# VH-VL binders against Laminin subunit gamma-1 (lamc1), part 4

Target 1, 169 residues: Laminin subunit gamma-1 (lamc1), of Danio rerio (Zebrafish) (Brachydanio rerio) (q1lvf0r505to673)
Amino acid sequence: RDDEGWKGKQRDDSSVPVQWSPSSGEISLISEDYFPIYFVAPDKFLHNQLLSYGQNLTLNFRIQRHDARLSAEDVVLEGSGLRVAVPLIAQGNSYPGEETQTFVFRLHDTTDYPWRPTIKHADFQKLLYNLTSIMIRGTYSAQSAGYLDNVSLVTARRGPGTPARWVEK

## First folded at step 1 (VH-VL)

Design m11 (framework fv_masavibart)
Fold by ESMFold2-Fast, scan of step 1:
Structure m11 (fold): chain C 169 residues (1-169), chain A 120 residues (1-120), chain B 110 residues (1-110)
Amino acid sequence: as target 1 above (169 residues)
Amino acid sequence: QVQLVESGGGVVQPGRSLRLSCAASGFTFSTYAMYWVRQAPGKGLEWVAVISYDGSYKYYADSVKGRFTISRDNSKNTLYLQMNSLRTEDTAVYYCARDFEDYYYGMDVWGQGTLVTVSS
Amino acid sequence: QSALTQPASVSGSPGQSITISCTGTSSDVGSYNLVSWYQQHPGKAPKLMIYEVSNRPSGVSNRFSGSKSGNTASLTISGLQSEDEADYYCSSYTDSSTWVFGGGTKLTVL
């Protein structure tokens, strides 16, 4: 029904409203300038995510304008005092556009998977064990909007309990 | 009634191969991560391997890495351990076990074990 | 060889409390609350007694409790009974996506 607990934040940690679009089933962030604004994942994606190691964070995303300005920190994971990030196009993903695309990020620490700064296996395990934040940059141009839907964190776990997936749609 | 039953143990010479099976019943096998744990005669427990519910995630103890392969057939409710290049120090009772709560919390259901003796 | 250190033996009399320690490193016990304890009677498969440091599965007596401080986890058995005589093993998840067991502690009820 609504934003399902997703929040918006700027780099200085100030809050930004997340908008819900009932007709499209998307949440959105709107920018007035080039300063990045991030979607911040709700609690259901966080905490013990050890079984997500080697699995995918998947999201459907589109932007209002096709002149996206990417950064090294478009998708950010934090946990156990550690922080890693990738640009949106990392791991073979396409540039964002006005049409909805699926973006896939593998949670892996090998040199073929470019989470930065470089993180070793042991530290990635610690990060995922106590995952405190997943942030997805929502705005890539001045005076524009970004639209997010169908975020899922795949896990090797299947069984009882709250799934780490988007349950609505 | 939840049960795990191991089979396939026996006496084998060093350098040979052996395949263990673990038959699951009384629960939905396809939804649980599974483990192999061994115990040498008169010694303590040693974790051997783990496999996720769908087989996409597998990890091994350093002592068996490259020699042992864990696998599962969810259509047959069966867990396997393929043991290659066996050494005398692989002599042990091999247990299969089910993951508790599917969060890697521990091993809540264990089989009775099957003895593997590697000797010449 | 085990990666976690447990005393080889511990003893107590009926009605007493005993505690078994399990010492690891910051790469296992110190970093994860994924510590479990197992009871093994001679000739039998192990039984899960404690998971996630301090939680008990259904059917396990409340005389068994677990705790952790830093790199050391502890199993405490209160109101000791003769049937508690067994080997006890701790286990922990590690930074390498593996599991390790302690060397085991033989509990003797005198």
Scores: ipSAE 0.233, ipTM 0.725, lowest interface PAE 4.5, mean pLDDT 87

Design p01 (framework fv_pritumumab)
Fold by ESMFold2-Fast, scan of step 1:
Structure p01 (fold): chain C 169 residues (1-169), chain A 117 residues (1-117), chain B 107 residues (1-107)
Amino acid sequence: as target 1 above (169 residues)
Amino acid sequence: EVQLLESGGDLVQPGGSLRLSCAASGFTFSSYAMSWVRQAPGKGLEWVSAISGSGGSTNYADSVKGRFTISRDNSQNTLYLQMNSLRVEDTAVYICAKDYEWGFDYWGQGTLVTVSS
Amino acid sequence: DIQMTQSPSSLSASVGDRVTITCRASQGISNYLAWFQQKPGKAPKSLIYAASSLQSKVPTQFSGSGSGTDFTLTISSLQPEDFATYYCQQYDSYPYTFGGGTKVEIK
């Protein structure tokens, strides 16, 4: 299909092209250097996401090069003037590799690997009530690529197993 | 080359106020969380406060909550610590630190704050 | 708050010795642990992050291990320039907390 509205950017807000692979159903970012670049979620993942509190953000992800350098801010949520982030391997997720893996992040203030900076229950709910940004770091080394698919922000109120939003074939 | 340079340390009386600055260079400042860490004479390291890259989230040690305010100016690549209601036990070298890859990868040299009569 | 207990508080060793410093967290912190070196009159220098990953330009004589609650910093062959105080730090959750430090002195 297409990139389904996903954007790419550097931390300084410079735009980065997002590519679509029809055969694999993935979107990708390609880095020329080590400068961090991020997949930025389209509007359909944003705004009032309070029903996702305590539920999971899930994504399928793989990298081109095995020499990945992780960061404290690989997955970033912003809303209501608040910002929280985790490393890609937070909450028991495996180290990324060249084979696709599923990464799962619980949207809750109390977890084994909590979102940082430490956020109170009420503030996490405020953030999700007016979610303005979800960013997923796309590359982890220079001259490399990262591939993202099947991003889902689950809600508690829809039928069992029905994802709120997704990127699919 | 990453550099962090603190300034603003001074001798102040109990109950006084002081503002510390940390000038950052050699990296994209707005992309990284920043912290203030202090070290009292002859003592170990104590984390004081942290601020997210965007400035949207802040955290404080219980010992300084309500008295200290961390802030940043990303256009000037500068981190601040506003210190109010200073106490003798706040006497320390205050050091700014860059947060990267799950911890502080670069530290400044520190600026001495002495609180005494 | 997560309390970090570091041992020993000080040790004396000879050049070439293997030095081991331990750090224990009061609760599980996975691998969100860093080690720092501080020389007298200077700011700390980052040695290790994620419990076992060396920072750029850090000599290979330094290694870290452990996960959960028990962590170790090893200096495989002590050099004169390794005279310093070493600190562990958890960065799993706020407030960030440091161990009490281990002063390494030449015998």
Scores: ipSAE 0.000, ipTM 0.488, lowest interface PAE 12.0, mean pLDDT 84

Design p02 (framework fv_pritumumab)
Fold by ESMFold2-Fast, scan of step 1:
Structure p02 (fold): chain C 169 residues (1-169), chain A 118 residues (1-118), chain B 107 residues (1-107)
Amino acid sequence: as target 1 above (169 residues)
Amino acid sequence: EVQLLESGGDLVQPGGSLRLSCAASGFTFSDYAMSWVRQAPGKGLEWVSAISGSGDSTNYADSVKGRFTISRDNSQNTLYLQMNSLRVEDTAVYICAKGYDYEAFDIWGQGTLVTVSS
Amino acid sequence: DIQMTQSPSSLSASVGDRVTITCRASQDISNYLAWFQQKPGKAPKSLIYAASSLQSKVPTQFSGSGSGTDFTLTISSLQPEDFATYYCQQYNSYPWTFGGGTKVEIK
C-alpha cells in the first residue's frame, strides 16, 4: 500500500527504506544498529505552516524493543536555515513502548515547550513560515523497528472558534 | 571484557595498498556502528570512515573518498579498512572505535601504525 | 564541514587546580559534542558525550557544559593522572570533526 511519500534517512541524509505494513496500516523503519534513522515528512506537511504556531504535531508511534535510547533530537523541525529539536518524551510525552501511544508536540517557543536550541520568537515563526523538514526518529534500539501512524500537523484557518484543518500523513 | 584489536599497519611506498583489520570481542558486533580514526605523528585526531552495524551504510572523510573502503565481516567480528593509492600524508596511527550515535565513541582500540614513505 | 576550534592549545597547571578548556563549532551542533582524553603513546579514552553526560567509570572531577556552538570541559581539581591532551569532537553530521587538542602540562 501507501507510505504517502514518507522517506527514511540517517542524520547525514543517506537514504533508508521505509516499509508499509498492510495489516496494521503503519509505516516502519528497521535498525541494524544504534545509529538513529528518521522518518522524513512529505511536502504536504511543509512550506508555509505559520498558522501551525501554537498548534500540535501529533503522531502515533510504537517500538519493537523496550530498551529505547532517546536523544536530544528525536523530533526535528527545519526551516529558513534554522533547526530546533526535542527528545521524544518532551512536553509530557511518555516513554515509548510496544503498544501504540499518541505523542503530542506543541509548536511554541516558550520555556514550557522547550524546543532546543532556544531561538527568538520571530525566528521560530520564520522557521514555520518556510518549513523545509520535519523528521521523526524511527528507531531507538539495535536490531529493532519503530512504527509510525496518523501523523497530523494542526493548522488554524482563522482565529478562535473557527474550524481548523489538518495536514495528514 | 569489551576489546578492539587492530592489525595490518606496515611501511608502504606512495601509491601502494594496505588492508587494516580490527578484531572485536565482548559485545554483539553486528549491533554497533564502527569507525576508523587516524592520528599523524605529533598531530591531532582525524575521523576517516564509518560503517553501520549491517554494513549497508558507509561514510568517508573527503581526504580518503575513492581511495579507502570500509567493510565488516559480522560472522568473524572483524572491521576492515582497505587503503589504496596511499599518500605520504596518510601516515598515521589508525584506530578503530565503537560508537553509538547519542553516546559517541565509547570504546577505542590501541591503533596500528601505517607509514607511507619512499 | 563543521570546523571545531579548541582553546587553549596548551596550558600549564598544578595538582588541585581548576582547569577549563573550550571548544567552538562553526555551526550549530545541538549537544552532539564529546570529550576525549589522550595520554602519550595511548589511544583516546572517552570522557563525556552529549556535551554534559559522563561516560561510564569516568571520575566526577570531569564535567562538560554548553550547547549549540560553545562548549566547555572542566576539571574541578586536577589530579596527577589528568595531565594529558584533551580533544572535543562533534558528531552531529558527517564528516565528524575533532578540535585541535589542548595539552595540559605540569607547571
Scores: ipSAE 0.006, ipTM 0.563, lowest interface PAE 9.8, mean pLDDT 85

Design p03 (framework fv_pritumumab)
Fold by ESMFold2-Fast, scan of step 1:
Structure p03 (fold): chain C 169 residues (1-169), chain A 119 residues (1-119), chain B 107 residues (1-107)
Amino acid sequence: as target 1 above (169 residues)
Amino acid sequence: EVQLLESGGDLVQPGGSLRLSCAASGFTFSSYAMSWVRQAPGKGLEWVSAISYSGDSTNYADSVKGRFTISRDNSQNTLYLQMNSLRVEDTAVYICAKDLWDSSGFDYWGQGTLVTVSS
Amino acid sequence: DIQMTQSPSSLSASVGDRVTITCRASQGISDYLAWFQQKPGKAPKSLIYAASTLQSKVPTQFSGSGSGTDFTLTISSLQPEDFATYYCQQYYDYPLTFGGGTKVEIK
């Protein structure tokens, strides 16, 4: 339908227009240089997300140009005065391309799923308990565009047989 | 084109204070975390302090915690290090460094400014 | 604190030699490791970040490898301008910590 409340911003908090493509169902950001600009998640992804601990943030993403310049902070989470980030290719994800790919980031504090900087298990959960921002870097080349769709944040379930690891303190 | 120019290094007595400055140009200063790194004569590199792009968050090495304060003025493109209660072991060249992103390693370094703490 | 142990502390080499420098972290740091070159009287120059990604304008004789705790910087064919001290640095967690440095000297 539309951008569904997604915003665009630069590092200095300057607003960047988010464009909607009805034909592809994607939102896009366009850059004139390679300084990071980010898609900023709407309120429905924020606040108490403690039950997303140990679960996946997934997104469908593609870029206009294949000459991407990655960063250490392509996906950023902020909450409770804490901040963690990963490169887009972290956790086994493929290098972005001109065709849509699914990117998967596990919200976990072990070395298998590194978010930087390292924070204690309790602090990662504290961050998710009061999640104030999810930012996804939108462009990776100068004078280029990035296209985002199908962002989901999975919540743990408590059905019969739910493993202990899904009910972590 | 990116330039980091440190100033303020001097000879001071133990217990004294000194303020260092780092003037930045050639990039959007307000978009990047900054650090101070020091190197004692003939020794290796030691990270001292870091500050976020907004100035809202800071980190310090244990050896300087409570004595040094890092700050920045984004309107003037300047990074500062206020050094109090100086000790002889604080003698070093102090170098400002630009983070690649926000605490992601360094891509540019200044030339450094010498601080000597001696009686 | 994450301790970075760098070896050797010094080595002697000739132009054209392959040089290998090792860095070990006291705990897993994924690929959050950088390598820096420092010439006498000069500020450090950034060579590599994310363990293996070359910085802009860094010559291709430099390469980095490793993940977790064990990392290597390789200079495939040493040039006259490569005689310098090399440092590894972890940027996985605060405090940021450097290795002790490896001085590459002319033989």
Scores: ipSAE 0.006, ipTM 0.502, lowest interface PAE 13.0, mean pLDDT 84

Design p04 (framework fv_pritumumab)
Fold by ESMFold2-Fast, scan of step 1:
Structure p04 (fold): chain C 169 residues (1-169), chain A 120 residues (1-120), chain B 107 residues (1-107)
Amino acid sequence: as target 1 above (169 residues)
Amino acid sequence: EVQLLESGGDLVQPGGSLRLSCAASGFTFSSYAMSWVRQAPGKGLEWVSAISGSGGSTNYADSVKGRFTISRDNSQNTLYLQMNSLRVEDTAVYICAKESYDFWSGLDYWGQGTLVTVSS
Amino acid sequence: DIQMTQSPSSLSASVGDRVTITCRASQGISSYLAWFQQKPGKAPKSLIYDASSLQSKVPTQFSGSGSGTDFTLTISSLQPEDFATYYCQQYDTYPWTFGGGTKVEIK
């Protein structure tokens, strides 16, 4: 298989190559320094995702080095001119490590660790109605790699993981 | 307590060179991106350069590309700016600043600055 | 380069006044905008990041709003220590750029 349309980029919008590992089925980003690099979701995760409101974005992720430096903006959603983000450990997720973990982000305005900046119910739904970007920070240390697999955007209508799942084993 | 202390500002002739230093304390220096920002007398702020925590990535304003070099020594907790081919327009207070985490979060702490005057 | 246009260049106000300062980007920068306060002879102080998030220890009379290209800094009730020059800065795309500044002066 391949990277299934996932792209890599830095904050300045410069492109970064995404690697695909046939043995593990993971995609990876490799950093030479501490500037963040993001996995950018392909079109199949985007556009009208209103039915995902109140449901979960899930992903499997691991890092090469234990020296992870998290950010307020490790997971970023953009749509309808709105933008929200959370750190990777938000909403009860564990600190990343060298072993693969499942990370779960509830797409809701009322959570224990809210999406920032503060977003109201109607605006969150407006964002999801015209979702233009999902970015997941892929590197957390210098001269290191991050590995992503099994990204799923769940919808209430079709049940868990059905409309946007990729790289199933 | 985060502290940033700049030094090295001086009066230099056009075409000259100067090296600025910024001594950092109160945080894990190698974990944060650092920037140089300058302010000409009576003028506004102008971003000059940024360097990643590891020193592996650097960025520069167009006005200083090819003349200035940003670097850091993480073992000494010190940020540097090597300035070559100085112009009268480079006259400014040069201030070092820390990113709140990396270059995304914006600048959260600033030093007091060091004055560089380029004049005949 | 992204040009940041700040208005007004200066304003006069009294203690207790509501003050608004605007900043416009020449292209969309999402919420990657910060606000800084600078008093004469002093280094800038960070007030707001991500357009609307207050930095630690910043008083609640300060608030930021906006996204995309149009941004506003509001001081809800001006205090004596708030007379200063204010700058916006985009950190969406290198090179980072600052607005021209707004001087808030005693009326």
Scores: ipSAE 0.006, ipTM 0.501, lowest interface PAE 10.2, mean pLDDT 84

Design p05 (framework fv_pritumumab)
Fold by ESMFold2-Fast, scan of step 1:
Structure p05 (fold): chain C 169 residues (1-169), chain A 120 residues (1-120), chain B 107 residues (1-107)
Amino acid sequence: as target 1 above (169 residues)
Amino acid sequence: EVQLLESGGDLVQPGGSLRLSCAASGFTFDSYAMSWVRQAPGKGLEWVSAISWSGGSTNYADSVKGRFTISRDNSQNTLYLQMNSLRVEDTAVYICAKDEGYSYGYFDYWGQGTLVTVSS
Amino acid sequence: DIQMTQSPSSLSASVGDRVTITCRASQDISSYLAWFQQKPGKAPKSLIYAASSLQSKVPTQFSGSGSGTDFTLTISSLQPEDFATYYCQQYNDYPLTFGGGTKVEIK
């Protein structure tokens, strides 16, 4: 299998290789220090995603070490010059562990779904209309790895909460 | 330029109360966890309390639990420490510290501190 | 609580000297260890995180090493501005804990 176009990125925007986990079909990022590295979504997830407003971004994720250190910016969306982020455990998601869990993030501007910085309805829709980046933090501990699979964006055409493997382009 | 400026330190009697403030600038305050660390005169550093980016989670050293309350006002970019039932052993410079943002507990910036003296 | 034991408590050195400071954790903290510098009357300054990673803009004479329970801060060639007190800190678990500090004094 291959990485389906997923890339790795460090804090300073330098590229890092995405590894394959052939036994599990996951992509992985490995850190030799406590420097966060992000999975960067391929073009299939980007551009006009306005129909994903009010729908879910879902991902399956696990970590090598159970002692994850979360941040305010574990899941990051960028578009139309705007940027919003949430901690991995936002919106009722569980703390990550060594066993795979499904994480669900609703793409909505209400205070019940706390994307930061505070974003207005029109600006969130503007961001999704021209989505340029989805980043998912892949390492949460020093000398550790994170494993990602089954990322999907749901569209309104399929109804709220109906998983979509890829966003329509 | 990141700046953290503490204020509110004073001389108080045992059993008294004080509220400390830390004015933050140069970064997106509401995106970072914050801590208070103290240093008694001529002694080392001791972590006192931490608060999450939203204020939804707090943590305290056992020595201050039940007496001190950490809080923040994200609209004013200000961190607070309410100190009640003060003891002589609480005498210290209280320092505001910013979490680096990619994890909890590592500080990338520190303030100079404000002196609290508890004396009978 | 994780106890951090730092040694020596103080040392005397001359400009150009190699200085080594050690820090020991009472339990395995992996690489969740930071080093800070503090000058009298000044705010602490972050030097190293994740045991060995230099904080932005920190001079290359500073280096850190170690993992698990035993850690070292090395100043390869002491400069006049490096006379200060140095602290290690674990951030593997709360409560966060610091070493007792090492004062680097002019010989």
Scores: ipSAE 0.000, ipTM 0.481, lowest interface PAE 12.2, mean pLDDT 83

Design p06 (framework fv_pritumumab)
Fold by ESMFold2-Fast, scan of step 1:
Structure p06 (fold): chain C 169 residues (1-169), chain A 121 residues (1-121), chain B 107 residues (1-107)
Amino acid sequence: as target 1 above (169 residues)
Amino acid sequence: EVQLLESGGDLVQPGGSLRLSCAASGFTFSSYAMSWVRQAPGKGLEWVSAISGSGYSTNYADSVKGRFTISRDNSQNTLYLQMNSLRVEDTAVYICAKDYYDSSGEWFDYWGQGTLVTVSS
Amino acid sequence: DIQMTQSPSSLSASVGDRVTITCRASQGISNYLAWFQQKPGKAPKSLIYYASSLQSKVPTQFSGSGSGTDFTLTISSLQPEDFATYYCQQYDSYPLTFGGGTKVEIK
C-alpha cells in the first residue's frame, strides 16, 4: 500500500483522498479553499503512548504555495475523550514553505509552549495512555497542496533510535 | 451582482424530510465554499454545514451530523441541504452564505434572505 | 468547540453616540473574527473581517480591533440606520461559532 495507512479527513471525519508520490516518497493533500483538511495517523502511532510523554512528534513537511494561513489547530491529539492542539509554528518551528522543513512537537504540558486548551499534567498523561487520533493539517492556502514525510513518534522506554516511523515500514 | 436565493422551506411533521435549495448568481460558483446557517425564531445565528467549491469536502455541526447532507450542483449554480429526521428544534430560517478567501483567510461575504422551515409538534 | 461570548446582550443609545461591543473567544483565534449586522426580518450583512478589515462599501463609522481572544466593534457616531443586532463570528476552526448578539436599540 502506497500511503502506509495514512488517511485524509476533515474535522467532521469526512474522508479526503491521500496521494502518494513514489519519486519523492511523500504523501499529499490538495485543497481548494482554507477548509482544514488533515493527514490522519495510522494505528501504529496510537493507543498506549504514555511513554511518549516528554518526547517528540517529528515530521517533514512542505507546501506548494508560500501564502500559508495558520490555525490554532494545525496538529491535533485526541485520547480518552480529551483533545489538544497547537499551531504548526508552535514550539519554535519555522513558518512552512516550498522547501521541506522538519517540524518538532514535544508531548508535554509546559508553560512556554502548552498544548491548547491548557490541561493538567495528569490529563495530558490520560490522553496519551489511550491515544485515539493524531491529525496533521495538510494544507494552508486555497487551491494548493501540502506534502508530508518521515513522521516519527519517540518513546522514552526504548530510548533514541527506536521511534515508531512510518517511512521504515 | 452577487445574489443568493433560498427556497424549499415548508411546514413538516417531526421525523419528516425536506430539501432546501440556494440558487447562486453573479460569481464563479465552483470557486467558492458555501455554507448553511440557521436562525431559530427570536434566537441568534447557528452554523449548520459547509461544502468546498468542488464539493470534495464537507463539514457539519454536531447537532445535524448524520441527519443533514450538504451538496452542490456546480453546473446549475445551486447549493442543497437534504434534511432528514427533522425535530421541533430544527425550526428556523435557513440562510445560504457565500465564503470569500484571500490572504486574510476565509469568511462570509454575502448572505441570502433565508427560507423558513417549521417542524410542527 | 470555540465559545464566543458577546457583551452586552443589549444597549440603548442615541444618534451620534459612540457604541462599543465586546466579543471574547474561549481560545486564541488570531485575527480570524468577523462582525455582522442584522436588521429585523433581514439577512445578516458583513461589516468587518480579519478582526479589523472593513468590508467593501461599509461606512467608516464602523471599526474593529483586537486579536487572540478579545475583540471590539466600535461605532464612532451612531446613525439612524445603525440600530440593529450585531454578531461576532470566529472562522479560525470548525465548527464555526457566533456570539449571542448585541441588540442596539434607540433610547
Scores: ipSAE 0.000, ipTM 0.519, lowest interface PAE 11.8, mean pLDDT 84

